# Ledger of designs, part 5: VH-VL binders against Vacuolar protein-sorting-associated protein 25 (vps25)

Target 1, 194 residues: Vacuolar protein-sorting-associated protein 25 (vps25), of Dictyostelium discoideum (Social amoeba) (q55gd9)
Amino acid sequence: MSNQVFQFPPYYHKEPFFTIQPILNTRKKQFQMWQDLILQYCRYYKIYELDINESIKSNSVLFNNEKINRKLSREALKSIIDDIIENGFAEWVDKEKEKEKEKDKDNNNNNRVLIMWRKPDEWASLIYKWVADCGLLNTVLTVWEIQNGDDSKKQEFHQLNTTILMKSLKVLEKQSKCQTFSQDENVGVKFFSI

## First folded at step 12 (VH-VL; from y6 with heavy chain G101P)

Design k1
Fold by ESMFold2, fold request of step 13:
Structure k1 (fold): chain C 194 residues (1-194), chain A 120 residues (1-120), chain B 107 residues (1-107)
Amino acid sequence: as target 1 above (194 residues)
Amino acid sequence: EVQLVESGGGLVQPGGSLRLSCAASGFTVSSNYVHWVRQAPGKGLEWLGVIYRGGSTDYGNEFTSRFTISRDNAKNSLYLQMNSLRAEDTAVYYCAREGYPYDWEAFDIWGQGTMVTVSS
Amino acid sequence: EIVLTQSPATLSLSPGERATLSCRASQSVRSYIHWYQQKPGQAPRLLIKDASNRATGIPARFSGSGSGTDFTLTISSLEPEDFAVYYCQQYNNFPYTFGGGTKVEIK
């Protein structure tokens, strides 16, 4: 899997893909194509978080095609990311600044983006199936064991971003399929057979 | 009038070479993405390759070593050089333009094709 | 390389009948499928883009649906000019590939 280089889709090689298109229906398709590319690229390299400023400064190949001398502007990338967020496949990491003592309510501080090529409910289903298949229902697991343990090494959620993992466990809790509890910054979880 | 016209087809022996031409009118080939597609008699369509605005090219997996796409901007034309021809290369050869930006990745303009026959 | 399998290979129908054409991909191509019509002795013509959107000038009797691996082209009431071969094309991955075609012919 990781021995191969990500293969870009045909439209990555064409200049209009890198310029926000003026015709609305064309732009809607363009944004869908960018969403699919970003999610595929991030899934391929297991990237759960994008840093917009760093991606632009480093000329990340995801957003900069040197062969055709085209690069997404920061404004274009932000517009595409906002659309991905609206569709539920991404989330700003710093969308709230509860520690801020400023009165600046129009602060444009969005830079880091959580990328969810699988939504928390999809991750939840994968985790629960694995727990059931391994005969671990009605036992206590740690979040660390799910995320990093030897028993999960072959699962896609191995090394899953902790924020996404916790969101996924909350989905299962809502379904009465598990109960989480924490003590001393450790998080345990018990999965139920019904 | 937007048009593509292929020419240069004909009979060629196995192992031979042939150069096809595609003349464009009503648009500039160097501002567009133009492809070669072929169709063997009684068969479906097969993508051969594309030339990009900057002049670089990509090909189908089997064609990289034998087929070369090139462009002459002064004549507003592109070419398909075919070498080491085999009987399986017998087909109608089309050039086709992508419909950017209205029709992402779709071939909206096709030529009428030129027939290439490879036989002894 | 993504293989597109079209079925049936031939539909023999009368004018006024409904035609239903299938295109199945060997892996997900999302909605990145176009449909073309090719009449005898002519170049292909774009019909349906992105699985479901009629191209400019295409009559409403043509419709497309599907996503992922299974796609359908429907001609609600066949006209004499609709007897042709229909191809699906994917652009999800290089190389671009076409299906083998479905010939719609007069019964």
Scores: ipSAE 0.773, ipTM 0.907, lowest interface PAE 1.0, mean pLDDT 89
Fold by ESMFold2, look of step 13:
Structure k1 (fold): chain C 194 residues (1-194), chain A 120 residues (1-120), chain B 107 residues (1-107)
Amino acid sequence: as target 1 above (194 residues)
Amino acid sequence: EVQLVESGGGLVQPGGSLRLSCAASGFTVSSNYVHWVRQAPGKGLEWLGVIYRGGSTDYGNEFTSRFTISRDNAKNSLYLQMNSLRAEDTAVYYCAREGYPYDWEAFDIWGQGTMVTVSS
Amino acid sequence: EIVLTQSPATLSLSPGERATLSCRASQSVRSYIHWYQQKPGQAPRLLIKDASNRATGIPARFSGSGSGTDFTLTISSLEPEDFAVYYCQQYNNFPYTFGGGTKVEIK
């Protein structure tokens, strides 16, 4: 009972799913199906980041179906990830800010992607509701307490990726529902009533 | 013409076994995904299972132990072996092909069906 | 296993009337739903794919809509050949499931 595994959808068992389809309408549906699968898989295992090259090289079960001898090519996976980013459910972690020339894409960290199977504004709403329900409005919490504290233990944002958590707090700041600040080497946050 | 034709239906006593056939023409079964679906008289449709290109199979939860789908590539045909039949297995049995790749997971070609009656 | 609940079970209408058929899923199936038409004594025919796209050869009077858990099949003006049973089918999760059907019959 404790050895739970992710249940793959029917289309994961079909060879055409693993080859970028040439017809535009078919490919758009294929990409939607891959987005839904990737987000659901990552939600199930609480995965917030993927490395494209490592996923392909390690034959990750998400992208490599051994039973039908099919796996996504690196180029196919990148195309699918680019689409997920365009739809607002992922973003690049590594950037080419200081790189002068692009090196071999197969052997660099330029391909790590943050997977947002729940968007920051949705996380923001969950966090704010929890703060209000616990009677913690107008008090100061640390980011660590939200993420790791005993009081958040049952919340889905318990152990949430720090980058996503900070994005979520930024959403609340823009709504005037909280203010973050630095003290010592910590980040504190105060949540406000409406 | 693309066609599926079921055969092998008939009267069977409870606890008996029956093998249904599904003959395909106009396409190759081993390059497609073909399913079995049944319909009890006056009732709705119930998915039974599928055979994949590589020959592996999946079944509806209640059918995993009693029903077996197989394929004979030389005859371009599929089979449904049904064991331990019950009265509630009385139905018309269809084979159906997926509309790969343009109709993801849709059944675009159906046979005419074959009737199985399980009664004592 | 995802349960698809179709309503009404029977829809009694006259030719020329608009038919509206509902399919509700027990959990989100996104847009991963197809519709089939079945006439008496015949096998089902694919009608609408992926909630809203007519299959090849399906007249324009048939349309589908919805996403998530609530789906609708609409026949804008019933023709005599449209009196049949209609089924929805989901492929979001294994195993594949069908709704119980809506029979559209002559009033």
Scores: ipSAE 0.756, ipTM 0.899, lowest interface PAE 1.0, mean pLDDT 89
Fold by OpenDDE, look of step 12:
Structure k1 (fold): chain C 194 residues (1-194), chain A 120 residues (1-120), chain B 107 residues (1-107)
Amino acid sequence: as target 1 above (194 residues)
Amino acid sequence: EVQLVESGGGLVQPGGSLRLSCAASGFTVSSNYVHWVRQAPGKGLEWLGVIYRGGSTDYGNEFTSRFTISRDNAKNSLYLQMNSLRAEDTAVYYCAREGYPYDWEAFDIWGQGTMVTVSS
Amino acid sequence: EIVLTQSPATLSLSPGERATLSCRASQSVRSYIHWYQQKPGQAPRLLIKDASNRATGIPARFSGSGSGTDFTLTISSLEPEDFAVYYCQQYNNFPYTFGGGTKVEIK
């Protein structure tokens, strides 16, 4: 993994960027900038889930700029996240899935958010193209192979979040480009040639 | 009226040093982000660096070793210290303010520029 | 750094004609592009913000469009005072970079 450090954009170093702007148009632009930054950051580090509380508590570099001594408040971050969700690039993580992760038992308000720097249809297209390019059409692949297989290592969807992957596969199913089925403890996917 | 006024330009020999000044009026430099941009004769614009509200600075990669941006809050002015000057540093030097946050990252106010000529 | 390529280098037109200027980025800069106008012997003037928003005091004949890597500045009907050099500038990444400029000159 190239020891490359994420390069923050110029506006990340500006104090007003961390204060919700009162003027609507300015705020809209601000929120767009935050969306872009968050998606870019998550894409770079392949972060698919954010915990709002944890991000604030841990002073995540994404939301806390020590150089200028500015950080987003929880409320501000939540507002930004809500906007990202509205724009279709995020969704709240269902509490039922959180039960598997024992530690975050705090029953409070939706705190975990799934980040999608690409929409499921975009991922679907990338995956299908890859399958086609690899000559794997009309074959069966497992979700694991798509996520973790050697053949997918160079693909952007390598190690893609399972929830996002499944959403993407559903898009393909609707297009009659694949069919998913349960196979033991894994999910199999048969891709079809159109 | 919001204004920036550059000064300090002139003729300097290669290897020499020069300090440019940028005086602001109508706004407070320490409350804004102000940049230095230069333009060689008949050429395009080149970003040199920025001084932030907190006084920290960032530079273009090629300028970090030779150029230093500073400010004097009492004088409401910023400076560009240029060392080890080269012929290719010949240019009009502008200071420019960001219209941040209303004009995100846009340079809305420019000085008239000051000409620096590096020649033997 | 992000390289901004402007084309054409020179655009020769008559007053009243439509001018179309291009700015292409070496990588996506989203909408984080500004346009500046520079007249001879003058400092640059902010013209268009964030690809498509006119700066304060800029006439309606000026418009900007584009996202990602391809951007366009359009002057719907050239006025005599519009003959100048136009620069695009990105702030998506450090360092800030400008295009090489397009000179709009009288034919």
Scores: ipSAE 0.872, ipTM 0.953, lowest interface PAE 0.5, mean pLDDT 94
Fold by ESMFold2, fold request of step 13:
Structure k1 (fold): chain C 194 residues (1-194), chain A 120 residues (1-120), chain B 107 residues (1-107)
Amino acid sequence: as target 1 above (194 residues)
Amino acid sequence: EVQLVESGGGLVQPGGSLRLSCAASGFTVSSNYVHWVRQAPGKGLEWLGVIYRGGSTDYGNEFTSRFTISRDNAKNSLYLQMNSLRAEDTAVYYCAREGYPYDWEAFDIWGQGTMVTVSS
Amino acid sequence: EIVLTQSPATLSLSPGERATLSCRASQSVRSYIHWYQQKPGQAPRLLIKDASNRATGIPARFSGSGSGTDFTLTISSLEPEDFAVYYCQQYNNFPYTFGGGTKVEIK
């Protein structure tokens, strides 16, 4: 475990960063800076999901700078997250539930967001390389073994979020590089040589 | 209308101390982020430190022990206290303001600088 | 801390020529780079912000590009007033750092 803490960028220490800026071009840069900070912070701590309500309730240091007495409002955080989603670096965890509530006028009940600081196709490449390097082509692995097994402990995808892992395997499946299947409520995967 | 004016430079012996002043007009220093930057003769720019709206400060790694930035809100001025001066501290000293809302983290207003010479 | 390496140290050119100045960071600074121009006896002037955006009042012949670790300032056709020293500055991490400068001088 690291004794280090995340080092915040210079603009985290300044009040205007925590208030949605009224001038459009300034706000676009502000949102880019928040996106980069959120992705960096989540990568540093291996955080794949954020809980918006809990982050606000707990005064998470990512969004609350006590030294300058400033924090993002819930409205500001929601706007920034929506922008990150539109840019393809995040998605709502309960997106499927939102479709089931189509009769509900307020479709914005999402609270948990998946943070994709590394894309599924990049994860797919790392996993496939590891499988090939370890001589595991044409053998069956479980998703658990890839994610949590002793043989993957040194790999960047060790303890990878299950949703992101499955997205990554789907990329490989589309490329005919693997096939997933159910095995006693576990998910197995067989990787193929191309 | 908006300007920064440095003063207090001069000749100082090694080991001595100097306090530089930076007077602001056309804006309020306590509502802005103002920095000190120096430039040795014939050399490039070197960031020294910043004072924040709340009065806290950050410094370049080499300057924490010898240099102190402070502010007097009533005089709308900043100060750079330099102690244990060395020949390598010979430079023009600038104060510089960050640009907002248009220029995130950029120095948009500079003073003309004040020369500090550290020599026996 | 992040080291910014500018090259070349000196660029000797004639008016009307294209100048290409490089700034290389020791680690990624994303797009968090500004460029300054400094004429003799003057304080620096903000030239390009965030790698590619001209500051207010800067002529169109100045342009910037790059991201990550490699950044370029281009002056498409040098004017007499463009002979100066140019510095890059990063704000990705504390401490703020400047490059060593590129002097653009008359050949």
Scores: ipSAE 0.754, ipTM 0.896, lowest interface PAE 1.0, mean pLDDT 89

Design k1
Fold by OpenDDE, fold request of step 13:
Structure k1 (fold): chain C 194 residues (1-194), chain A 120 residues (1-120), chain B 107 residues (1-107)
Amino acid sequence: as target 1 above (194 residues)
Amino acid sequence: EVQLVESGGGLVQPGGSLRLSCAASGFTVSSNYVHWVRQAPGKGLEWLGVIYRGGSTDYGNEFTSRFTISRDNAKNSLYLQMNSLRAEDTAVYYCAREGYPYDWEAFDIWGQGTMVTVSS
Amino acid sequence: EIVLTQSPATLSLSPGERATLSCRASQSVRSYIHWYQQKPGQAPRLLIKDASNRATGIPARFSGSGSGTDFTLTISSLEPEDFAVYYCQQYNNFPYTFGGGTKVEIK
């Protein structure tokens, strides 16, 4: 996580932003603004998953502005998230994966969402470019190396969520730019020259 | 009719202070976000600051130490207190209402402005 | 702060001509740009909201486009009353900032 403090946009400091607007056009704009804010916030802190319930319970600064005594309700947040999903910038996390997490074992509600401030194809392009720039084409890398390797530290996709990364690699596979395979307890990726 | 009317402008010496007023009609200042914007002669627009519904304020970085925005709810008026005035502060000063949320972050209503001249 | 650069500084045109004004941001402001019109001796007037939406009462000849860093205000056919200075303004980040303005003057 960045040690820097995230700077909220001006509209974050205004009360109506936290109240779902009744007028359709106004609400559409509001939801766009929330989408933008959520995505930029998540990008800044490299947050790839949000838990709606936890966000509300913990009074996340993203959805709770104490200075103006406004916060989103769970229903409001869910509605916003649904819109973000519809726009292709988020996906619900599979319930089965939620069950694997101890904190979610007792929660049957699908409240975890994968946040994608970049589309898988965009990530794919960044990763492929990096591989090419590093002269690693026609070599094998592990998913772990892409995520956590020293060579990728300066890349935006460093520590990229595994689900998103795998989606991105699938995009590249469809383009015949890489091939994934199982390698021990990890996934190997061979990148190809075009 | 919704309108803003600035007043209080005039000639002031360098180092002096001046308080500008902005009187609102047709809407309640305390229920809106009202900004101060200035324009030097022949120059562009410059944002100075805003007062929020709750009465808190934000300023441009260069104005935080010298300028203070306040309001009087009973008078439905906004104020800009300017201290340590400089020649470069010579400008027409506008108050502007934000049309939030219908016009998100847009200044939909402007006063006519009041001229401030800082000169020895 | 986000710097908005407007170009050209002055645009000399005749009535009936098309005017194209540019506003470039030093960093992405998404669509969070407004345009204002200011006539001589008057206060600014809201013209375009959020890059592409005409404010209430604004004629159809005015249009806005763009996203990210590059924005355009277009006047399809200049009317005599359109000769004024136009400013772009961003609200993506504090502080609010304006462009330097483009003066549309009669040729």
Scores: ipSAE 0.874, ipTM 0.957, lowest interface PAE 0.5, mean pLDDT 94
Fold by OpenDDE, look of step 14:
Structure k1 (fold): chain C 194 residues (1-194), chain A 120 residues (1-120), chain B 107 residues (1-107)
Amino acid sequence: as target 1 above (194 residues)
Amino acid sequence: EVQLVESGGGLVQPGGSLRLSCAASGFTVSSNYVHWVRQAPGKGLEWLGVIYRGGSTDYGNEFTSRFTISRDNAKNSLYLQMNSLRAEDTAVYYCAREGYPYDWEAFDIWGQGTMVTVSS
Amino acid sequence: EIVLTQSPATLSLSPGERATLSCRASQSVRSYIHWYQQKPGQAPRLLIKDASNRATGIPARFSGSGSGTDFTLTISSLEPEDFAVYYCQQYNNFPYTFGGGTKVEIK
């Protein structure tokens, strides 16, 4: 993996970018810029989940620019995340699915968010195309094979988050392009030719 | 009125040095982001560099070794130090302000430019 | 660096005609592109912000569109004062880059 370092955009080095703007139109643009940056960053590092509290506590470079001594507050980050969710590029991770790591017991607030730099329908299209290109239509694949298989190593959806993958497969199911079923401890997927 | 005024241009020999000035009025340079952009005769615009609110700078790759941007807060002015000048550096040099935060990353105010001619 | 290619290099039109200028990026710049107008002997003037938003004081006949890699500046009906050079500029990545410009001249 080439030790390529993520290149931040020019506006990342501007102090006002880290201050929620009071003017609606300016804030809207700001939030779009944050969305773009977050999605781009997550895509680059293949980050599918963000913990808001952890991101703030760890002084993530995404939300803390030491060079200009600016950082997003938790509240600001939450607001930005809410906007990203509204735009369909993120979802709160359900607490029930989070194995209670003991330490975060105190804050009842959802802190983990699923980041989707591609929407499930886009992933679905990529996956289906790959399956077709590989001549695997009308065959059964496991979710694990799609995520971790050698054949998918060159695909963008390689090591795709399971939640996102399952959402994507549901899209394909609605299109009658695949069917998912339980196979032992794994999920099997049969893709159909249209 | 918000204004930028460049000065210091002139004729210089190859290998020489020149310092351009950009004087701001109507706003504080140290509270804004100000860029240098040049334009060779009959050519397009070329970004040279920027000075941030904190005083740090970024440059185009080709200019990092020869050009230096600085400012004097007391004079509310910006400077472009150019060393090892070449014929290819002949251009009108502009300073431009970003219209932050209303105009994200847009250069909303420009000076009239100062002409630099590098010739033997 | 991101290369912005403007076309055509020169556009010869008459007053009252529609002008369509193109700016193509070598890679996606999303909507992070501005347009500038430059008249002879003058400094550039901000014209369009973020692909489609007119700057303050810019007439309604100017409009911008596009996203990703392809952008268009349109002048619905050319006025005599609109004959100038137009530049696109991106701020998605360092370094900032400009297109080569399109000269709109009188036919």
Scores: ipSAE 0.873, ipTM 0.954, lowest interface PAE 0.5, mean pLDDT 94
Fold by OpenDDE, look of step 13:
Structure k1 (fold): chain C 194 residues (1-194), chain A 120 residues (1-120), chain B 107 residues (1-107)
Amino acid sequence: as target 1 above (194 residues)
Amino acid sequence: EVQLVESGGGLVQPGGSLRLSCAASGFTVSSNYVHWVRQAPGKGLEWLGVIYRGGSTDYGNEFTSRFTISRDNAKNSLYLQMNSLRAEDTAVYYCAREGYPYDWEAFDIWGQGTMVTVSS
Amino acid sequence: EIVLTQSPATLSLSPGERATLSCRASQSVRSYIHWYQQKPGQAPRLLIKDASNRATGIPARFSGSGSGTDFTLTISSLEPEDFAVYYCQQYNNFPYTFGGGTKVEIK
């Protein structure tokens, strides 16, 4: 983790940024700016999951600017997150459970969101390139080795969230660039030369 | 009509101080974000600082110790206090309004500027 | 700070010709770039917002494009009043920074 403090962009210090704008085009831009800020912040601190309720309750600096006495409401944050999800940079945690629990609006599942500052296909490309560069094609790696191995320490995907990593590997599978399989308590991955 | 008018420029000796004024009309300074930008003769634009709606300020790193932005809400005016002036501070000084949020972070209204010359 | 490099420094063209101006950022600024026009003895005027959106009152012959680090301002057909200096400006990071400007002059 960089010992440096995250530097917020100029618009973070502007009061209207924390109020959902009524004009459509202005709001679209606002939401894009929030997306960029959230993704940048999460990338900086390697945050892969946000809890909306906890973020609001804890007065997260990302959504609460004390200097200007502005904070996002839960509803506003949810709307922004929904937009981020629509753009493919986030996903609700435990979606599979959400299909069953359409009825419980208060379910914890609607509060936790997986943040992806890179899309799975982008991660997939980075991982495959690394495997190739290391001469590990046609070998078997574990998901743990990809996440935590010494060889991956300098890679952006080091300590990547397991859910995101698995999604990325699925992309590679669809491209016939790897095959995943269960190996004891771990997942093995064989990468193929194309 | 929305406009900004700078004043207070002139000739000053090195090490001297000068206070520039920016008078706003057609809008309220305390409800907006107003910036100072300067331009040396024949050179480009340089951002100096901003005063926020709440009255707080931010500056370029090189200006924090010498320049101070303030405002008088009653006069609907902005000020730039410049101390320890140097020859390199010779420039036209503009105040500019940010068109936030309709024009996010864009300077949509500019004054005509006031010339400051620092010379012995 | 983010450095914006504009090229060319000077562009000599005739009325009716197409002008293409470049602005390159030292790091990604996404789409958070504005363009300004400045005529001699005048204050800058907002021209393009967020890389590609014309400001109010700006003629259709002006257009902007780009994202990340590379941005372009295009004047499809130069009018006599378009000969001026053009600046790009970013607001992705503090401090706000401007490019060095491109002077569009008459050939």
Scores: ipSAE 0.873, ipTM 0.954, lowest interface PAE 0.5, mean pLDDT 94
Fold by OpenDDE, fold request of step 13:
Structure k1 (fold): chain C 194 residues (1-194), chain A 120 residues (1-120), chain B 107 residues (1-107)
Amino acid sequence: as target 1 above (194 residues)
Amino acid sequence: EVQLVESGGGLVQPGGSLRLSCAASGFTVSSNYVHWVRQAPGKGLEWLGVIYRGGSTDYGNEFTSRFTISRDNAKNSLYLQMNSLRAEDTAVYYCAREGYPYDWEAFDIWGQGTMVTVSS
Amino acid sequence: EIVLTQSPATLSLSPGERATLSCRASQSVRSYIHWYQQKPGQAPRLLIKDASNRATGIPARFSGSGSGTDFTLTISSLEPEDFAVYYCQQYNNFPYTFGGGTKVEIK
C-alpha cells in the first residue's frame, strides 16, 4: 500500500466546516462538501463500511481535526450520513446479517453504513466492461474471482465489498447481461454477450 | 464597511526583506480566514498563503521558506514578511478574505493591493 | 498542484455579443471552482461561486457551468463594463491555484 497519506482539502482546516450551518443553502453546500470528503476518503482507503459510534469514539481523523480542535458530533455525523444515503451513495447495514460475527450487544441503533463512492450501476458497468475486455463473455466467473482474482488486481472493483458487488451484479441481471447462481460456498456468475 | 487595506510596498534590492501590512475594518481578522495573493505586472493571480482563525498558516509550495504570514489581533491586521527577495517577486500584493459563512472558500473582499518592486 | 488552463487567452468581442470562457483542470475539482473578474487597475472581484452560483450583486448575464475538469463562464450579452480579465480558481486541493486568465477585450 503506497505510504501515501490522504490529502485533506482546504475546507477541512476550517472550523465552520465542523459546525452544522443554520442557513439552508450554506448547510446544503456544507453537506455536499462532507459527502465529497467522506466518499473520497473511503475511496482512497477502500473503506466500504463506517460505524458512526466507532468513528466518534476513536476520534477518526475524518471527523476530528485536532489541529483546529473541531470534531463532528454524533448527531451531526448522523445527519450528514442520512443526507449521503438520500443521495444514493450510502445505505444502512442490516443488523440481521452481521449477527453471526461480533455480538457487540451495544445500542440497537443502526450505526453502520455501507459507503458507495460509486453506485451499483456504475460498478456494474465497470465489471461488465472488464469481462468483455478480457474476452470472458459467455464464461462463468465466481464472485471471489472478481473480487480477489489476479486478473482483476488492476481494476477499481478489486476487493469490492461483497454486498456492493452483489448489488452491482443484480443490476446486470436486470439488464440480461449476467446470471448469478449458487456454486458450492460461492456464487457463480455467467456473463452474456449482448 | 468591510475593507482591507494593504501597505508597506516599495522598492527593495535583491536579497532584501520587506514586511507588508493588511489592515482590516468592519470584521475581525482572528475570526476569519485571510489570504495573500500576488500579481506580477501583466500576469495572473498567484496564491501565497493563508492565516487561519487559530493563527496557523499554510503556504504555496515555493513560498514556505521565504514568506511568513502573521497577525496582530489588537491591531486587527495581518502581515506578510518576505525575505530573500528576488526580481520575480515584483508584483502587486493583495490580501483577501474568505466570504464566511456564506461563501465557502471564496475570496469576497480584496484590498486594493500594494506594489513591491525588487530591482538592483 | 492542480493546474487550471483558461482559454482563450484573449477574446475580442463587441458589445452585445456572447462571450464563452473555458477553464480546464488537470484533475477533477468537482464543483469547487470560483470565477473572478478583474478590471484594469482594480483588485479582483468575486463573480461566480462553486462553478454556477452568481455572487451577490452580479448581473444575470453572467453564468457558470461545468463539473469535474471542464468549466465555462458565459456572458450572454457583453456590456461595456464587462471588458476585463477573468480568472478561475480551485479550492479542491492545496495549494489554491488560479487559471492564467482570459482577457475579454473590445473588438
Scores: ipSAE 0.874, ipTM 0.958, lowest interface PAE 0.5, mean pLDDT 94

